# Ledger of designs, part 30: VHH binders against Riboflavin biosynthesis protein PYRD, chloroplastic (PYRD)

Target 1, 366 residues: Riboflavin biosynthesis protein PYRD, chloroplastic (PYRD), of Zea mays (Maize) (b6trh4)
Amino acid sequence: PRLAAGALSGRCQAQAAGDLDDAHYMRRCVELARKAAGHTSPNPMVGCVIVRDGRVVGEGFHPKAGQPHAEVFALRDAGNLAENATAYVSLEPCNHYGRTPPCTEALINAKVKEVVVGMTDPNPIVASKGIEKLQGAGISVRVGVEEALCRKLNEAYIHRMLTGKAFATLRATLSMNGIITNQIGKGADQSGGYYSQLMKEYDGVIISSDLAKMSALPLSREAGTNQPLCIIIAQGESSRLHIPSLSQEHASRAIVLADSPVTVEPAGVEVAVFRQIDLESILQLLAQRGLCSVLVDFREAGESFASLLNDFQEDKLVQKVVVEVLPFWLASDGLSNLAFGGSQSFPLKNLELRDVNGSVLLEGYV
Key: E = the ipSAE of ESMFold2; O = the ipSAE of OpenDDE; V2 = 0.75 times the mean of E and O plus 0.25 times the DockQ between their complexes.

## First folded at step 13 (VHH; framework vhh_podentamig1)

Design x5 (from w1 with L109F; at its last look DockQ between E and O 0.83; V2 from the best seeds 0.00; counts 0 for: unsure alone 64.7 < 65)
Fold by OpenDDE, look of step 13:
Structure x5 (fold): chain B 366 residues (1-366), chain A 122 residues (1-122)
Amino acid sequence: as target 1 above (366 residues)
Amino acid sequence: EVQLVESGGGLVQPGRSLTLSCAASGFTFSEYSMGWYRQAPGKQRELVAAINKGSTFYADSVKGRFTISRDNAKNSIYLQMNSLRPEDTALYYCATKGYEITGNKYKYFDYWGQGTQVTVSS
């Protein structure tokens, strides 16, 4: 009895072809979502594509917190073509009533036949309830298409949801000989520069009071961007802290976290005084305020500032490291290195390297 | 008030052609997707054809025989039905579906005409 081996190959190929298409459309969702980079916090970046007969018939992304979600825009864009179409979405559709009906109801009302989800929502309140709602309505749901990409898109949001802390990235600049410098690469802080881009993407930036006194506050030079909240760490400061680069008009752009009472100039800057300042408490505070991501800028870092980072690996307080290496040898009268992070050496994960205007930018995950 | 008014239905012999028209009013016609639906006796209502932003859809049963078009200047859509078959007998509806977004709110936008009867019989 010759076992008919032949028929299994066609279904696997069709599934594989379908999988490739799914991945393609999900990548488009992520691309759409990224258009709102720096604008969505505390909400995640989300993109949605409506596909019918192998064609995109609707597109959308979540532009800003308080506005409709990506699905609603995509469905609006698709109109009647949404019926019996497949919706691709980078994040699980919401199922809760807020200011607007949930996205699940929007999809159900539009009578989509299938929903493909990049990843489940890490928010415990959601907990796959959106998927269940769609399935209960007779809609086919597939989950996990380009999941890694979707997770990377919202790594800060995910981290905040899971830990209650802002996603922290440590940024530092080194000379070629490993000396910490307060300089940044040429053009890095200008429009199109990597630092300007970071300032666009991150919800906040932590800096030392010394940096705040000596230089302009970090800001994005990108067009149409929101500026990050500037979190100024004031340890051992005098009773007065003057921030020369901050105008009274923009006082709301900064907060001062101090270990002692301090009067800040200009007036209007929020000051919070702590008995002891530690990085974990700061990251929790920022998360409570709705910040998903924060850059820890290691410029003009004194000993007190550096101490906040002493155990960042062991305590899992820093998730990413960005190191810029400048193309010069710096004279130093002593050893100056990033000698903190924990009691043990550890490998970085997913190391990326970029050439940025003659400097090398290294990015790795802790 | 949103109004959709279908016309052009009737009794035709198999193989003949018929053109349905739908006149729309009460909304910004050019901003919305439009579609033709039909409901045969004892069957569920089904999308026959839709047009949105240059994209068209046709049900498999009518593909190659029916053509949907729109005239934004006349706030109208049309359904050219060629090579009509007895199975095309149905009440045909004009509809617009989508989402209206106002600020941070949205609502489902769903309007239908009263329908026009198409009967294909020898």
Scores: ipSAE 0.798, ipTM 0.944, lowest interface PAE 0.5, mean pLDDT 92
Fold by ESMFold2, look of step 13:
Structure x5 (fold): chain B 366 residues (1-366), chain A 122 residues (1-122)
Amino acid sequence: as target 1 above (366 residues)
Amino acid sequence: EVQLVESGGGLVQPGRSLTLSCAASGFTFSEYSMGWYRQAPGKQRELVAAINKGSTFYADSVKGRFTISRDNAKNSIYLQMNSLRPEDTALYYCATKGYEITGNKYKYFDYWGQGTQVTVSS
């Protein structure tokens, strides 16, 4: 018998195969890079895949600051097979000497035929210098494959490079009917939970003094995690602040920002006093301390802490919001108690959502 | 001192087979890739076959006829060359090259054997 054939469908898919191959390998670079989430700051997360004759012959990622970049690990893995191969890398290879050759020279010495770059360096002073070095050595370079994905991977790094300020995310939890809650979702702070993962991914977390007094300080429960610096905002506080969950051994994991002198227990916790605490001043201090990313954890907030968020979209002080919606309907005292923050209305961009253990996690950009 | 020593070359008639060997010393053999290269008179050196921990690769001109293998216990790689043709006549080299990483530092290495001659002629 005769059967209808989809021969033209197969040819249509074949004409797109080359673009899909590039995208496939670049998505693998991003996947590899994410293995170092929370470990590379102030350096970006970078992945590299070496391909020869349609086969992956080497892979690598940048595991943490102070260690070799992704390209070197991938080239080590590929060995003899790197010559005349294509190298996919999520970020433009560096072109600066230090104690070792730059990544551009590593690729040149390995005699790769072609380099495919996800995104150029966001710093406009050095942008394209790595690409130009490779091209000058006779290596073919293509740029912009999966660029949006590569930029999202390093959104905090890009923000820091372009503005000099830390990337800031606001996190809050709501009931189904829009009432701010202090409870986070079941399991969210356990290993694999979204809150635990956020604590791994951010250099610092900003919390109220009330949260610090009443609860364990935020931390990640992911294995091998660098814990975030806990930034405690103490406005209108009495002369003493006790942080029960913090041992003196770990005093360096917290800093208190206060509007008047305060004595902190345990001893050894750094205190910085401002005449007026606002979000811009906090973010400036944290950037000066080398933090590339901070999370504002809106829990146990009084009016003073909440006021930090008035017009937080002004001058792009906060870039991202993460809202957890719990499957509860809470009693309300009126319309104004159904939401928090802000004297202005504005839309969020690029909204995404996912189901997290019976709750919904929403994220979007200011 | 890194040393790579090839053997097994010789004169052979077209259509016949030959096995090359490369004995390696002076490095941790199992952790590095190895390759066979060849250089015919008046031509540039070309990669013929390579092997790392889990993958093998062949030039198009030898695919299906040559097989690379390694024996980590003997620190050796081999090139089984079947259905030999006159254009396979060349000096065949064993090589290891790439990057080594020591702590937070890295450097390029490029080590070659002396070569073994393969001549395919009636």
Scores: ipSAE 0.584, ipTM 0.869, lowest interface PAE 1.4, mean pLDDT 86
ESMFold2 (binder alone), look of step 13: mean pLDDT 79; pTM 0.783

## First folded at step 14 (VHH; framework vhh_podentamig1)

Design y1 (from x1 with T96V N104D; at its last look DockQ between E and O 0.82; V2 from the best seeds 0.72)
Fold by ESMFold2, look of step 14:
Structure y1 (fold): chain B 366 residues (1-366), chain A 122 residues (1-122)
Amino acid sequence: as target 1 above (366 residues)
Amino acid sequence: EVQLVESGGGLVQPGRSLTLSCAASGFTFSEYSMGWYRQAPGKQRELVAAINKGSTLYADSVKGRFTISRDNAKNSIYLQMNSLRPEDTALYYCAVKGYEITGDKYKYLDYWGQGTQVTVSS
């Protein structure tokens, strides 16, 4: 039942209800887009939901680079029901011909009434061109619904588009009393665990040679995902490196970056030699190889590996940190054993937290 | 060759019922949405009802009176039209619209039948 009053309350109430519906559908777009996490690089993750008469009549997401965009899958799903519908899409529809017609044309052909966009394309060359094409065809367009969520979905893509550089995240595990530990939380590396999920979100993972010698290389246990390239940092005097968890069949899953010539077992693992290894040089090499996102997994770190991260904020080399706090209090020789990171202090931005199987996972931006 | 053949139209008194049928051939019927459209003389063609794998949709003017249904075994859709009104008088079309995706390519589908006349008159 609705109130009979003719005041502004009824108008504001209807608008507020519509805003909640928009946010709901856009969150569904983001949820759909994330189904392709680990599969779309260098393309962004995109989701699309077609709504008619208050119900979802079609859904789609961009499943893999080289496949059709989210809008086309959603429109295929909706079919005849797309006419006069509202299409929600997490990223501005493309407006260029490639091997296929642009998504703006697909929406126009389906005669959608309205398009609601989470964020404009971050590429300045094409920004707003999709929106303008739709408007020119008589389609109503609204922009900015759940924009922060849509930007977070594609933070690596946005960073690459704006800077030309790969997005870098630092991951570490701490005890409750602030001691860096090499163990991750219970179940974190199993299917559904945060570490397994995290591994599918990055094109590469940077690890120490000590981790590679002593543990299985990082991988995602999520079904059907692309695995990150393992970038193994080998520093010191050694002519040989053995990676026991890596088979020769999978040698291409790893690359060794060394400060001196080294022979790697198994055969077929690429080795690149630097005079000095620093994080900037590593990120430049990885960008040249087309990696859009990298994770620095801070485990089994010696002094040399830790020094890669000195002053990472001032050098703007790392954009995000992910810290797992385990429910343990570890023995310490006092306060001097709590060292981690460089010589500067700074606040993290947009801090988020969640409970992960009895541990706390913290995420924040540099 | 895609073919859509409507049947079941006719002259009927207000308040009565009709069932329209559309037989489809030339494509994998179960994978595409189907819709009923109508065009009265001097009016624009409008959607009446549509069905895809998970949803049905009805124009406001026919909600509660018309029911769309689908029989994949017979490659057919139906429109049960109850409580017919003179305003329902129109040429009724069956149509397939949407996108066909093959690998990394896609194309728009837009196929129509010839129509079947429904006339509601006292």
Scores: ipSAE 0.589, ipTM 0.883, lowest interface PAE 1.3, mean pLDDT 85
Fold by OpenDDE, look of step 14:
Structure y1 (fold): chain B 366 residues (1-366), chain A 122 residues (1-122)
Amino acid sequence: as target 1 above (366 residues)
Amino acid sequence: EVQLVESGGGLVQPGRSLTLSCAASGFTFSEYSMGWYRQAPGKQRELVAAINKGSTLYADSVKGRFTISRDNAKNSIYLQMNSLRPEDTALYYCAVKGYEITGDKYKYLDYWGQGTQVTVSS
């Protein structure tokens, strides 16, 4: 019996080829959007590509909050070539009037014939309104191309929008025998290193007051980057906290969250006093201040700092974990130093492994 | 004020060549896409050719015959029209389209010249 090789009809191949092209252009949007990593908060990273006759004729990305959106830059780049073109955009075009007309109107004015959207607006109140506006103007709209990629691009923005809390990543360095250390891998905190890159990408970093006393504050070594807000947790501190690595000129780069009144040196560092410091309240506070993401940098933190993480999985307070494993065996004063991060076991999702200058970097989702 | 001034139109025989010019002023010329459009009697205005910073586009009807170019030093675009046909008879317009961005604000530019008449007739 000759198995009739079913002629997958030429229509399915053409649709499949079209789908491959759409995915290609959407990946380019995401690539463009990433050029603004660390600069867009509290706005999402967005990229846009204008395609006509199978060629890219315009490109853009949102560079910084308060600047025009990706669509405007892409349409500027395309100009007359935007008419009857297809616009690819990683996030649903905005439809609200602010200081400027919405991106929907920008696309309509440019007379694009089609818009391909990576993902809808995560805000349920505004979701799909931009799509509807474009469709109402006679523009064909397709949604959900490389959606997972587009969501990952803006995971912190989406999380903040949906939960009112900053996206939290727990970061730690371990020895091969599981001991937490304040050390970092070779080159990790230098330009091009993974830690320097994290400091570029995250809006804030949480550290213990003990770390702030002993070491330089976390910073990015990447060129032209914004520095994250340094959130210093001061629990059980004396009435005075000295941060030797912080100059008075840079006092605005740090905030101290304390459980009691404390005088901070240098002068000018903001101090917020709480009756009880818990991670949820911190993440809400940071979100209210416009931070979308925060790195919880767990470096040999005292018991008080560790207590912030006791129930982070149950309470869904930490979304991602980053663990650097150093190629060293460290001495330990006791077995109690081998564990951190709560009282329950759980599987991590989407585990990624990287070799970074002789260390292993593990990333997973909670 | 944005100004676009077309020139070079005229009466020509079929198969001949003509070069249109457009002089632009009132905006940063090098940053914008420029285009040539035409409108024949009783027909809608159509894009003939466009040029941005890195790409050119031509209508199918003029591909291989027409060439759009720009001189940023002269704030001018050109349309070299070869192998002209009677169906190329139209009023030809120069246009600028794109977004002007100033800080956090932007506006759409959509400006046209007065046009130059091209007539192809035996």
Scores: ipSAE 0.788, ipTM 0.936, lowest interface PAE 0.5, mean pLDDT 91
ESMFold2 (binder alone), look of step 14: mean pLDDT 84; pTM 0.846

Design y2 (from x3 with T96V; at its last look DockQ between E and O 0.67; V2 from the best seeds 0.67)
Fold by ESMFold2, look of step 14:
Formats: sequence, C-alpha cells, structure tokens
Structure y2 (fold): chain B 366 residues (1-366), chain A 122 residues (1-122)
Amino acid sequence: as target 1 above (366 residues)
Amino acid sequence: EVQLVESGGGLVQPGRSLTLSCAASGFTFSEYSMGWYRQAPGKQRELVAAINKGSTFYADSVKGRFTISRDNAKNSIYLQMNSLRPEDTALYYCAVKGYEITGDKYKYLDYWGQGTQVTVSS
C-alpha cells in the first residue's frame, strides 16, 4: 500500500481522515501483537494502543500465556492519560473473572471514552459480551477496523476455537520447473529468513523420519524463540530410529509417531504407535496435546510420507499452503508432478507472494 | 503506603503566576503517568495536565498558560500556572493512575493527594 511519509495521497481518497487514523492505530496493534509470535499459544496474540488528542499515550501486547493481557500493559503505560482516551485493541476485550479482573473492567476503571475493536471474539458463546459490558458502562465501541488483518493475525486461534483442531499449514519447495526439492532457499533458515520466522510461528513441525536421520531438526534462529515440537513420522521403520542431531538432554523437543514399535536414539524421545498413520489421526493427537498450530514440512519425503498428504484439502485438514519457488531449473528425465494432494483439483484462495532472498514465497488458503 | 503531598497553593491576583508541587512516594515514580486535576466549587474534578515518559498533555482551558514538569530524582511533579484567571480557582490535586504489574499479576493504582487550594481574585 502507498503510505509514504505520512501523506495520504494515492492511498484512498474516499476515506475520512478519522477512518484512516483508526486503521493506522489498529495496524500498530497488530505490529505490537506480533512481537509475541510463538509465545502466546494457546492464547491469541493481542495488541492495544491508547490514543489521546491524536497522540499515542500507551501501548501494550500480550507477551505470553499466563501474563497480563495487552490492555493492561497499554493502560499501565497511559496512566492518567487513559481517561477520555480511545483504546484500540486487535481482539474484543475479555470479560471473564479469574485470579485477576477482566480487561473490560480494566478499561472501565481507567475511564476510557471509546474502544475500537479489530475483531469480536471468535467463540460464539462469548462473542460481543466484552463489547456489551463496555457499552453498559457508557463507553462508545466501534468494531471491525482492519478486521481481515486482525483475523489473519490469529488464524490458528480462530481455527482452534471453531473446530477444536490445530491450524495446519503445508510447506514445500519447488524448482522453477516444478520439481520438489529437499533444499530450502539460500539464507531462509538463518535469522531473519522466512523459514526461521515460520518455525517461530508454529507450535509443531511435522517431518519425515528420513529428514530426521539425515539433517538437523527444524528450528527457528530468531532470538528468544520457543522452538516448535518436532513431530517425526516413522512409517515402515526397522526396530530402531537414530536421530543424530538430537541430544538426550533435548529429547523432549521431539516425538515420534510410528506405525509399529520402534526404539529411538536418543533415549527419552516419546513414541506413539498407531495402527494406521493418516493425517487426520496425527492432527487429532497433536490437538489433544495442546498444539494450536502445526506445519507439515514436506522435505526428504518417501512415498509413504507423501501419501499422507493425498487429498489434504478434504475435511479441512489443512488450511494453508506455503510454497517456496527456487530460482533453479532442475534436470529431469521427463514431465514431473507433485506426488501429494491426490487427484482432486481445487483452487487456492487469497494467494499472496513475496520475494525472499532471490526466491519467491507463495501462500494461499485451501 | 502510596503518598502524594501537594503544596504551593494560595491567593493570587489575576494575571499572575503560581507554582504547585507534588511529592510522591510508595511506588516507582519514573514508570508512571502523573497528573494534576482540579475541582472548582460545584463542578466535577477535571484533568488539567498530565506527564508521562512520552509527552505532556493539557486541558484546552489551560494550554499555553500552564506547564507540567517532573523531576524523577526528587520524585516530584510541578505545575507552573501563568496568566491566572478567576476561572482557575479550584482545589488542585496530584494523582497517579494506572496499573502496577509484578510478574503475572497486576493491580490498579488510583491514588490522590489531599489537594492544595488556588484562589484567583482581585
């Protein structure tokens, strides 16, 4: 979008100045919220900005589960200036009592004049209850500012709330001529690279046992990141599986899902055995273990791992696809095709692209 | 144990100046917004000026005439009131409002001083 130098020229000339200010502050809420990416699960990422007389007087975000919510940090920051201010928040303020007062009460105590909400709570049981509480206290409430952006911020949370299942993303790398490759793009796994940042965003990463045997387990190189649980799919393995990059001290960073009993090196790695391994049963197990988001990293895959992904679009098992296209043309004996996704054609929705260090990253929704 | 003690009020003629001060204790002074409020007879208490880490704020009725400042070393805030008018006659209060956060817990701060009277008359 065209937001250069605070000028509004070329952006949207039909929009009132107040609406543009609202969008600006709500986008700031989203920026703040993303500082906690990878740290808030199972809680959503939330940001809050307090504005008085056209000035930001307080900012906050929810830093991790168990800590105060964004509104409390923003209100601490604003202090006396919160009275008669406008509070922008990316998600409807909570209205539940627990060991601490709810965020609606915090806003009411501070005597804010107005609350601008990015999205209502996705849980239909409690949706609008925070808004109603604020309105009952005489606070003006507006809803839906930058709603699409706020929903994208918490797509995993929303999916979990509506379905009880983890949000699942399929990631693959292709050459320019459409051949699946096991290498990721140059620098993608280094700090700041898209792969490193992607690993920060997911509670778990599903990989093949082939990848686990031959290379380092996926991790984020972002500072201070909670690392995803590494879920290793072992199909048709012998009685032993060796994971050379995993030390016994860090055995809890991985779990092996196998179709038969297997002894894992190092000791202490959890093994779960299934009669038949399929994507639905894997996702169900991971949701039961509290994972809200999982990434299926399609690398070093054999035929059995690829077959897990046949018709992955069915029953909304996978919501999102991320494809990296490398600037290479790979040698091939003939026509190539993707070996996953089955025979059912379907369009992807909301396709977006960006350049990442000389490659193209495509994402879209099932 | 939060204490706010105002001083510096008094009787003053229109057009003159007065400086209020507020000494604070019992909280981490530099981390919180501080404010001056006033209550004239028969009126509601109103925010006059506030100061935090990021900026100062003033009610429209006092912009350009009043200046708030803080001295973190002395745990004090000040209100310099210039070009005083009879309408500025009020009881002036110092207040701290906001949240104190310790680990995963928080509580609301809503503490006031006892006030200092400012009277502007001929």
Scores: ipSAE 0.493, ipTM 0.819, lowest interface PAE 1.9, mean pLDDT 85
Fold by OpenDDE, look of step 14:
Structure y2 (fold): chain B 366 residues (1-366), chain A 122 residues (1-122)
Amino acid sequence: as target 1 above (366 residues)
Amino acid sequence: EVQLVESGGGLVQPGRSLTLSCAASGFTFSEYSMGWYRQAPGKQRELVAAINKGSTFYADSVKGRFTISRDNAKNSIYLQMNSLRPEDTALYYCAVKGYEITGDKYKYLDYWGQGTQVTVSS
């Protein structure tokens, strides 16, 4: 019995080839969007590519809040070549009128033939309105190309939109024997280092008042970058808090969250006093202030600071964990230094590992 | 008001050359993509050549024969057409299409000239 090798019809191969091309261009959108890392908040990072006859004829990304969106830049770049072209965009084109017409109208005016969208708008109220507008104008729309990649690109933005809380990443450095240290790996806080890059990407960083007293405030060493808001947690603090590394000129770069009234030096640092400080309230406050992401920098923060993290998994308050393991053994005064965070055990998701100048960096999702 | 005025069209024999010109006004010329289109009798309008800020495009049918250029000081674009063929016979249009971005604002233009007739015949 001759097994008839079923001719997988040429249509399936052509569709598969088309799908590969779509994925390729969407990955380029994401690559473009990443050029604005640390600059777009509270807006999402978005990239756009205009493709005509199998060639990229325009590229753009959203560079900063208050500036035009990626689509406008890509269409500007394409010019006359945008007509009858396909636009790829990592996020659903906006459909609301602001100071400028929406991106849907920009695409319609340019007479693009097709729009390929990485993901829908995470806001349920607004979701799919841009897609509907484009379809209503006779433009073919495909959605969900490299969707996981597009979601990862804007995980903080999406989280804030869905939960009303800033996306929180817990960061710590450990010795090889598991002791928490306030040290970071060699070169990590320098230009090109992973910590400097985190300070570029995150809108805020939470540290203890003890750390703020003893060390320089976290900052990015990347060129042309914005600095994150430094959120200093002051629990059980005296009536006075001195931050030696902060100048009066830069007082606006920090905020102190305290459980009691405190006078901060230098003058000009905002102080918010809470009856009880908890992580959820902090993340809500930061989201209300327009921060999409915050790094909880756990550097030998003491018991009060550690208490903020007791139930972070159960309460879904921390989304990501970053752990640096240093290549040395530290002396310990007790077994209590060998663990931090939470009262529950749980598996991490999507664990990534990289070597960073002789240290190991681990990243996982909660 | 945006104005595009084409010139340089005419009757020519096959193999000859012709240069079209388009004078533009009413917008920031240097910030926009400019193009030449043509429409032959009974055919759809097609893009012949385009010039953006840093690149040029040509239709396959005119590659190697036509050259688009721009003079921003004169707010003009040109189409040098060499080795003309009977199939190049059409009404040729100058167009502006695209976005200008100024800070947080942008505007779109999509305008055409009246056209200039090019006829290639023995």
Scores: ipSAE 0.844, ipTM 0.962, lowest interface PAE 0.5, mean pLDDT 91
ESMFold2 (binder alone), look of step 14: mean pLDDT 86; pTM 0.866

